# Miniprotein binders against q56419: the designs that were tried, part 136

Target 1, 326 residues: q56419
Amino acid sequence: MEGRTLEEVQEEVFKRHGVLVPKKELEDLAKALEEAGLLLTEKVEARLKEEEEKLKRERPMRLAGLSYPEGEREARAFLEAFRASYPGEGEEARVLLMPHLEPSRVPEVYGAALAALEKTPPPERIYLVGVAHRPLKEKAAALPVPFQTPFGPALPDLPALQALDALLPFELFNTPLAFREEHSLELPLFFLKGRFPEARVLPLLVARRSPELGEALKVVLRDFPGLLVLAVDLSHVGPRFGDTPLTRTLAEEARRRDLGFLERLAEGEPEAALAFLGANPTRIDGVEVVASLLPLLRERKGKVLAHRLDLEAPTLSAVGAGTLVL
Below, E stands for the ipSAE of ESMFold2; O stands for the ipSAE of OpenDDE; V2 stands for 0.75 times the mean of E and O plus 0.25 times the DockQ between their complexes.

## First folded at step 10 (miniprotein)

Design ib1 (at its last look DockQ between E and O 0.82; V2 from the best seeds 0.00; counts 0 for: pae O 3.1 > 1.5)
Fold by OpenDDE base, look of step 10:
Structure ib1 (fold): chain B 326 residues (1-326), chain A 108 residues (1-108)
Amino acid sequence: as target 1 above (326 residues)
Amino acid sequence: GDLIERLEELAEEVIRYLKEHGEEELAREIEEQIKDIIEALKSGDTESAIEILTELAETIARVLHRLGAPEELVQKVAILIFDVARALGMSREQIYEIAKRFARAIER
């Protein structure tokens, strides 16, 4: 192990392959590692290959029993409780911006999303665009397999996915392992599948701004109409993200950035929203997604339904979340 | 070899379902079209193979939809069609056209 801790190896594997290997497995591997640093790599590679082969068939739930209930009955009660946490009424959405943060942190923001979905006619398909928290081979990716949920599998719209791939200058179906643990799709999909059980899904991840994606999706949406969902968080401030502990000033700046971003999107001015952020000093998560989807966001007027800056007390850090309907 | 195997798999899945649902004539027609694709490929007539596949994809989609085929079967068939299309070296535009036709045929 050339002087690296198990934690450093775990982190490296996570950074490189997007897989969190449990410490216990690493310990069992470390006992084997006293003899061969190579064996960890081979076993990890073999496991990653096996996981990649599984992802050719389905994407299993990873956060069931943790972030949301595994059982359907309990999952429905969960949805109702989240909806009840938002006292307002929603509006019909053609585009929905919603969070992918841990639901328990921002229940009313998810509740606002559910309120919007109540006013939205059931779509044939949902374009679910999340944030890649792991490296992708390309600027964006899709996983064309069923995503497991407590409400049954969210089935991919293969024709629409294929149409999108055909219009992109890169291979859309790349980096399947990036989807394995990606919560930016799994968490919003729980709410979406619960509300629209018959909708097909296009699970998309954006790692870097891709203007080509927005232009391609604009064409695809014409021929394959559906609900566009941006599953993005807002500001990330505090020690977890490289700042000082949260202060009133830092929180006010985060809120100002979040609301200023969302308001400009609500006015149909996505370029102005991006320009308003500048260097993005509060690290709004959704920037690369919005930058990729400009053609779909232009001139669409809407409404901000909810916003919260949620404090993570143990780290004195905060994350912004919002719900926007266009 | 891989392309022919995919075509045979496509045939087996679709023909089995059609026969189980009493569509024996249509099953025979689809089987014949798949044979024609294979023959076109063997002769090096890729253009004819692409044309037949494009029409066949729409026909299959329409029939599966009409019969109320399980979503899992529709998905499996779609995957196989697109695998064949890619293996045939179809252009992006041609693949997009198949996707559009297939999607329209299964619209509820």
Scores: ipSAE 0.031, ipTM 0.444, lowest interface PAE 3.1, mean pLDDT 87
Fold by ESMFold2, look of step 10:
Structure ib1 (fold): chain B 326 residues (1-326), chain A 108 residues (1-108)
Amino acid sequence: as target 1 above (326 residues)
Amino acid sequence: GDLIERLEELAEEVIRYLKEHGEEELAREIEEQIKDIIEALKSGDTESAIEILTELAETIARVLHRLGAPEELVQKVAILIFDVARALGMSREQIYEIAKRFARAIER
């Protein structure tokens, strides 16, 4: 019933077929359809609740066999092939910005991240900060469970997560279902776990900028030192993202915005990087994460190791990805 | 109640592991401290329970580290300690302190 009254349906059926269906039978049919829809809703809700309970124990791989191999031996070879895609040398990172875009689209950008990790002493823990692609109940969230990888489970740093939660004005462990399909954590984690198998992880998502998160993390990182990873993509341009068709001019603007953003971050000027973007006309993905983490980015100088604006011919669109060490 | 169940579960996990590794005297000491927490709770002395838990959390972490306890056991114990800390109504600063002391003891 697409917003029509039962009388309108009854009249239309009579006009077309010469049969008057009693109102009671139409009411019974409508009620039956509503009951069937309610049962479907109950089935969906039950399945979501079951999945939520599973996520309170572990976060399984969702992209094995799709974005990376499921088996450890093949996954190790895959990881090394990505390193080889970047022929340069890295630089030690206290903070690493890396993408979460499909790895095969930007192999040298992920390779640059691996090169940086080669120069980085193995950390006790990794603060992995991704972008929430599903709504969170708060500005940010964490999921304090093992994340499965082909290299074994990435174990949560429970003390550091509890310390972080204690400093926030909201409950950090607030939206388990948001992690179910969150590739902004899973894809970078593959590379991080493969290189640092002993490091514990703080898997964090940002939905909306949270100055409170950055201030809390500054305190927590002092007492629980580790590697801070911003797992973010850059410009999103073209029809898939609400623009006109991608032109050479729009692509060059996106590239300039990406690089200008990264270079200002590399100068230790995160506020200037955000100001440079203004209204963020190329929809750089990382702005909410950077805006949250200002206290951790200020006055920290570094280097842009790689960048690509990857073109999607089927959608006439493009997504930027970069590797930055601080 | 739920708090006492968490404390008993914490005791069971830690004491079983210690006894399996020949640390019966430490197991008894930790069992006595957990009983002291429960007794303090029954007498309404939450401040004593918090103080004992804070020292106990660090002691458990140090012992598990020394014995090379499996990371999965360390994770279970950490969950139980923080469940107890919250159920005791510890302040945010007190929870932060337990987290810091536990982490330092596990890391060395």
Scores: ipSAE 0.726, ipTM 0.897, lowest interface PAE 1.1, mean pLDDT 91
ESMFold2 (binder alone), look of step 10: mean pLDDT 82; pTM 0.790

Design ib2 (at its last look DockQ between E and O 0.87; V2 from the best seeds 0.79)
Fold by ESMFold2, look of step 13:
Structure ib2 (fold): chain B 326 residues (1-326), chain A 108 residues (1-108)
Amino acid sequence: as target 1 above (326 residues)
Amino acid sequence: GDLIERLEELAEEVIRYLKEHGEEELAREIEEQIKDIIEALKSGDTESAIEILTELAETIARVLHRLGAPEELVQKVAILIFDVAKALGMSPRQIYEIAKRFARAIER
């Protein structure tokens, strides 16, 4: 209604339907509709508060039965099948870049990550850095609670998280609801917890580049050593992401960008990796995480173990995924 | 108010565990230190409360590690310690130091 007065509504109803509705009846109806809308708003708000309070205590599995099995025995077999999808040997990692794309789409890429973990001494803790797919109140966030997995709860490293929070110019524990459905943590965590059941976790999200996060993590990692995991995807191309349908040329460009990015990271040149992407025309997902973590990536050499640009046939689109050890 | 309640909750969790494991003297020592923190707060001596909490946090971590405490208990105690530390208004440097000392004591 274009801001009409009750008299104008009354006049319009009379013109269209031949009925003169008393002004009082229109007022009563408007009030009732407003009250109903207010009650719905209050119910939604109460539900969101309830969900937020639950997330301050634990983060339940959201993708069990969808992306991986819920039962531990079946989950263990699932994990082993992924390892078998990569017949090669891994390399020891101090830093691991791995995807958060649906695992069944890139089985050998996750298998390569498992091969790397197989060669990696069990860490005291894992710094798991994902990509926020929902807005954060700050550039980065953490959720200092157990994350449920089929292999048991992944417990938070509370001292390391508190140390990190203390060094940041913003509150690290700032957006619990953003973690509710965040697959960039849940999917990699399945593989990490399956391999390192005793490791505590720092579940971190980056929404926008935060140089402060990288500088703080450099300090924290010296006092609280552990495995750094960048849980990021690579190119996103095709109509789902704002392009024309996937062509051979677009796919070739996406592969070139993915591999060039990973190779420069493997040479210990993260600034060069970012510069290589320019305006990021293939929308590599890991840019904000890498840009935040520069102090941890500089001069750290390693190897690209796997890469796939995976086709989404129904959407004529594709997503890249890779495994890099440093 | 809330700070005193958190301190009492910390005491309850730790002392109960220690008594269940035959550590009566340690339980009394920790109870006394928590009492000292509360007394310092009542006197407006926040600086003393912070110093006592810093030593207490490391002591609790060492004892829980020595006794093989379940990780669930260690997590609950850590939450309480850091809640208290923040409610006391400890500086970022002081919170970092407690975190480092607690972690090293638990990991020994």
Scores: ipSAE 0.760, ipTM 0.910, lowest interface PAE 1.0, mean pLDDT 91
Fold by ESMFold2-Fast, scan of step 12:
Structure ib2 (fold): chain B 326 residues (1-326), chain A 108 residues (1-108)
Amino acid sequence: as target 1 above (326 residues)
Amino acid sequence: GDLIERLEELAEEVIRYLKEHGEEELAREIEEQIKDIIEALKSGDTESAIEILTELAETIARVLHRLGAPEELVQKVAILIFDVAKALGMSPRQIYEIAKRFARAIER
């Protein structure tokens, strides 16, 4: 009712229903609706605070039994099947770009990531940088709690997270609720924990470009060495994403954009990678992550191990996924 | 208040574990250092409290690592140490230093 007078509401009810509602009854109804809205808001706020408090202790699995198996034995077999889906050998990674798309859609791309992890010495910690799919209070956030997996909990690197927090101009642990359901962390973490069960993790989300995050991470990585993982998907094309139905030409353009972006990153030229997308910015969620982490990506040469544009029938849409080692 | 409560929790967790593993001398030393922090705070000497906490954090981390303490205990101790550091109003540089020393001590 906001934006309408009681007289206007009374008139509209009369016109539609032929009933003149006394002003006092409308006032009483409006007050009751406002009070009911207040109670609903209070209940929602109380529930959100309760969920937030639970997230201060642990982050439970949300996709177990859906995107990956719940049991450890079945999860291990699942992981090995993904590795087997990629016929090539990996390369050692100091920085790994991998997808967070549903794994069953792009098994060979996840297999390439696993191949790279096989060639990589076990890290003390993993800096896992995903994309926020829910609003954050700041440009980036982290959640310093154990993340449950079928392989046991992925433990937070509390000292490294506190070191990072100390260097940032904002509170790093600012939006716990954004982590309650976040596949850009949960899906890569399943594979990372399976291959490096002893590694501690820094689970990080980027919502918007944060050059201060990249600068802080460059300092922290020097004193707290680890594997940097960018968990990002590539092109999003088609009606599901507000575009026209996918054609062969549009699919070829998306593949060229994805590969051009990845190849420039592989050359150690992240600014050139971003500029390459500038004329026709696709729905590549990795743009904000790459833009935030520029200091960590410059002059690091590597190799694109895999790329796929996964078609989503029946929507005539597609999502790009790739594995890049730096 | 809350800060002293966190220090007492830290003492309880660490001293119990050390005594259970035959490190009674070290348990006494750590207990004395925590009491020194509390005394410094009561006298308004926050600078001394910060200095003692910084050294104590590394010492606790080294000892727990040497004894093969469960990761759950190491995590709880780290949480308590950083809660105390923040409650003390330690600067970003000082918190970073504690973090670096603690991480180095528990390195695999």
Scores: ipSAE 0.849, ipTM 0.941, lowest interface PAE 0.8, mean pLDDT 89
Fold by OpenDDE base, look of step 10:
Structure ib2 (fold): chain B 326 residues (1-326), chain A 108 residues (1-108)
Amino acid sequence: as target 1 above (326 residues)
Amino acid sequence: GDLIERLEELAEEVIRYLKEHGEEELAREIEEQIKDIIEALKSGDTESAIEILTELAETIARVLHRLGAPEELVQKVAILIFDVAKALGMSPRQIYEIAKRFARAIER
């Protein structure tokens, strides 16, 4: 925090991790950091250990009352409003690509996801694959515990998770602390649980491309059928991400890359989608997820339902979001 | 010790539920099978223990599903079964087969 305000830190955490940490928690952390100096390491370690032990039982909501309502009644009204924000009809999804961006920024994109879910028969299980915004011990991880939502707990599919673990060359159940505040799972899960209250969930995170994950999931999905959800954002451009302020040219390039990526996925050509991005200069965050799931995306044709490049005016930056059904 | 404790916990959770729902005969059968697993383990017959556990896991899953057991109980039982399976040193293939059978048994 050398020279940064708590607001700047909050903004940076939100920028990096998509989590709005309450100012009070940051104040408490800052105060704890100031008071504890070297003793902070032990207290922080003890707290992290306690949080890790809690994550063996459940993953609590972190964004309730911030990104979505905490109360079930209000949460249902929230879902309805988001669905209403998308004027179109959805299509049945076997694979759903949807955002994990702050819902209020791209309501119609989440609305498109809800529209697709309306046309989708209730799955027995949902494979929810998010982006790890924190380091993982392995390329991918899962947390085999209930995730709290306003609609009740999203229960894990333990048999399917164990089947997946059995087929992977690494321990799937790694880095539980990475799930604690991971919004790439929490935000889409709100919508998914609200639509499919009885579905079990496989909460998965990808930090780095894992071809092994895609091959393993291909086998698992045969024996454990379900809805595959890719919770990914698209381009990240502007000063928050190391670019100049958003210009027409930069926005057009971001949109071109987002749409070009989604369209190639919609054509059933995920390798072409990755190749189209090259070095990924607009920083599509879903690249590692898509690269991991190639075996599941090949030859599956679908439709782009929505896309938005949303401007964050205070930082003159923008994030792309899209909804794709396959 | 830890493996036996997990088997005992599995037994307690399942047997309690079955007795509460009038399935006393089945509860006795499951209890006997768990005892057989423990005896196999004590004798060093891990293969027999794995075989019994594999069939028992499917049986438990099927019965809990049939009785409309709360999902929370099904989850607890699944955790215990897979913990026992791992502790027994079951192969990835064997664990996968248990998972597959368990999932099918609780399919809606």
Scores: ipSAE 0.771, ipTM 0.907, lowest interface PAE 0.6, mean pLDDT 91
ESMFold2, look of step 10: ipSAE 0.755; ipTM 0.908
ESMFold2 (binder alone), look of step 10: mean pLDDT 82; pTM 0.785
ESMFold2 (binder alone), look of step 13: mean pLDDT 82; pTM 0.787
OpenDDE base, look of step 13: ipSAE 0.771; ipTM 0.907
ESMFold2-Fast, scan of step 14: ipSAE 0.825; ipTM 0.928

Design ib3 (also named c_32; at its last look DockQ between E and O 0.71; V2 from the best seeds 0.00; counts 0 for: pae O 5.2 > 1.5)
Fold by ESMFold2, look of step 10:
Structure ib3 (fold): chain B 326 residues (1-326), chain A 108 residues (1-108)
Amino acid sequence: as target 1 above (326 residues)
Amino acid sequence: GDLIERLEELAEEVIRYLKEHGEEELAREIEEQIKDIIEALKSGDTESAIEILTELAETIARVLHRLGAPEELVQKVAWLIFDVARALGMSPEQIYEIAKRFARAIER
């Protein structure tokens, strides 16, 4: 009814049905629909406020039964299957880059991460840095609550989070709702919690590059040592991402960009890795996280353990994923 | 006002737990330190209040760890300590120091 006069609607009804509907009846209907729309908006807002209050106490699993098993026994078998998908040995990690792409799409890439964790002494805490897929009020955020997993809750490292918050020019605990559906934390956390059940977690999201975050984390990591995890994906190419149909040439370029990026990171040259991408024509997902964390990546040499550019058949598109230890 | 109420809540949570575990003398000592913070605030001596809170935070963390306090209580107490620290207007460096002392005192 929006965009029409009441007289136009009245005339159309008369022509179609032979009934002249009084203008008052049409006005009453329009008012009722507007009131129903207002009530629907209020209901959505109330539900979001309720969800935000729940997120101030805990972050529940959203992907159990979808991306990984809900039960602990099945979840452990799932981890073992993923480890078995990577035939190689890992390397000890001080910094681990791993994907957040759907695990079943890149099993050996997650398997390589598990292999690295096998060689890594259990840390007191894990700095888990993901990519915000929902807007944040600031450049970065954290949610200082338990994150549920099939292996039990991943407990927050509250003192380390408070130390980090104190060093930032903005409030770190700024956007709880952005964590509600954030798979870039939940998917890597499943693997990390399964391997290091006693480690506390700093669940961090980056929306836009924040040099302040990297400088603050360098200070915090000195006093609160732990494992730094960059939970990022690599190239995104094809029609889903605004390209022409995926061709062999585009896929090879994406692979080249992914590997060149990872290899420069492995040489301890994160600025060179970013410069190699230029305008980022294959849309590597990890750029904002790497750009934030430069002080933690400089001079750290390591090794690329795995990479896959995985085809999304329904969208004729592809996403790259990799595992890097530093 | 609000700061004093937060200090009293911190005291109540910790003191109740200590009394339930037979630590009456420690409960009294912590109550006295909270009173000292409140008196320093009333006299306008924010620096003394900050110094007492810093030592108190580490003491509370150490005691809760020694007694095997539940994680829920440790988190609640930590939140209260940091809320008080912010309300006192402590600098980023001072808040960082409390966080470091608290973390080192609570061993899981």
Scores: ipSAE 0.579, ipTM 0.838, lowest interface PAE 1.9, mean pLDDT 90
Fold by OpenDDE base, look of step 10:
Structure ib3 (fold): chain B 326 residues (1-326), chain A 108 residues (1-108)
Amino acid sequence: as target 1 above (326 residues)
Amino acid sequence: GDLIERLEELAEEVIRYLKEHGEEELAREIEEQIKDIIEALKSGDTESAIEILTELAETIARVLHRLGAPEELVQKVAWLIFDVARALGMSPEQIYEIAKRFARAIER
């Protein structure tokens, strides 16, 4: 390791490749490298190159058996249980805002999304816009390969993806490694593929607000109609996110911001929703996605179906999640 | 060299499928069109190459759809077409047009 710590190597790899390599994997690599007399960075780079080459063909499941069942039969039972957790009825969605948080934390919020999907005619394609929790080379990216799910592969809509790329001032197909472990796409996609098995998917990530993306998508959606899904979480408060432990006051502020954001979106006022957040002191996750998709959200009225601020007790932190249909 | 190899790969995938499904005449027609693209490229007539590719893309899409080709094959072929289009230096508008035509041809 030439005097670098495992943490420094992890950080360097993250900065260069947008991949967080688990410390355990780095330890195993370090041990193997010590035995082989190789540099940790070289082996990590070789491994990342191999993973990148695999991502040219498909994106495998990473959270199967952890966040959701791997087997199709069990996965279907999982969907039904989540749907049952939401006692209400859904509405037809043209735009669906749903969480990407660990499903077990906010089952009724995912249940509300499923309720909306029950009222939605099967789309030909789904524009799935997630949050990049890893660095991207550009403001946004797409991965034009099949995403594995328990229900079979979610196949990309290549014509629509190419149309989108053609309208963007940057290369859309960038940073494939950022998709490898990105849960903001994988978790929502489980529910979406389970309900719409024949829909093609456009898996998109937003790292930074891109007005160009929204304008391009507005054109593409005209010629390639489909369901727009914003896979975003809401407030992130508490020690994990740089705050004091969750208090009643902090929780009330998080809820106020979450609901105020969603309500303004439901009124068709996305700019007002962004303005309401200001500096975003409760760290609403979906801000950059919404800011990118303004042309698609304007004047669309809808309904907030569910909201939850979920406590992570071990860290005294909380994350907001919501389901909105437009 | 890379562009020709991509065209040959496109040809192989499409022609193989068509022959397997009894579309021998169409397979020959597509093969001839791909040869024409290659010849146009060799002669420096990029405009003709783009025109032929644009029409060919729609034809391929329509036929694969009509024959009920596996989605994996349709996607592979689409990707190859777009890769060729980019390599030809097609404008964003031209690529967008191919994408729209292809999508319409495979609409269910």
Scores: ipSAE 0.024, ipTM 0.295, lowest interface PAE 5.2, mean pLDDT 87
Fold by ESMFold2-Fast, scan of step 12:
Structure ib3 (fold): chain B 326 residues (1-326), chain A 108 residues (1-108)
Amino acid sequence: as target 1 above (326 residues)
Amino acid sequence: GDLIERLEELAEEVIRYLKEHGEEELAREIEEQIKDIIEALKSGDTESAIEILTELAETIARVLHRLGAPEELVQKVAWLIFDVARALGMSPEQIYEIAKRFARAIER
């Protein structure tokens, strides 16, 4: 009914069905539909406000029993199985790039991340930077509450979060609802909390490139040292992502593109990594995160531990995942 | 009013916990420091209030950490301290300094 006159509705019904609906009945119907629409909007708004208030206290698990086991013992066995899927020993990380793709699709890539964490001294805190899959009011956001995991709650580092907020030109704690269902934080956090149960966390989401976030984080990391984790996936190719169906040639190009990107990051050349992607256009959801964190990635040399292009056969699509230590 | 109310809430939370754990003298010292902040504010001496709050934040963090205070209390106290700092009109640099001192006090 929105944008239509009652006379237009009456005329259309008469033309299609040969029935003249009295204008008064159409008026009453339109009023009832408007009233129902207002009530539904009010109920939705009330539910969203209730969810937002709950998020001020904690962030509950959403993927337990789906992407990882709910019980602590089963979660521990699951984590160790992923570690076993990677035959290498890993390398110490000060910066870790790992995926947020469904773990069962790329177990060896998560295994490589776990191997790197085994070689890394337990950090006081983890800066966990994921990708916003829902709109943010600002370019980036954080949620300063405990995140539930099977290994116990991952506690926020409130002083470091407040220090970061103080340096930013926008309010850091700006979109709590964006964190209600966010796998780019929840899935990496499961592995990170399993390895570093005492580390506090800064759960950060990037929606759009924010150079000011990278500049602020460089300052904060100096005074609040910790492990920086970029939780990002790589190439997104195929019809599911608005692309042509995956062929062997396109899969090989995606693999080369991912590795070329990671190798340039491993050389401490993040601007070159971004330029390489610009010359080889594709959807990599990590672009906005890497572009935001340039000051933290420059001149840090490291190693690519694993890479996998995971095939989604029903859609002829694929998603790249990798583990990079800097 | 709001700023003094937040300072009073901070005092209530910390002093209650300390008294419940037999730290009567330390509770008295922290109560006096909070009163000093309130007196400085009433006299228009915001600079002194900021200085006292900065030292107090670190002291509270160290004491709660030493006593093994529950994480819920530590989180609530941290929030109250930063709310007070912002209400005082502290600069980003001053808030950063409080955050740095608080974090060092609760390090493992």
Scores: ipSAE 0.648, ipTM 0.872, lowest interface PAE 1.8, mean pLDDT 88
ESMFold2 (binder alone), look of step 10: mean pLDDT 81; pTM 0.783

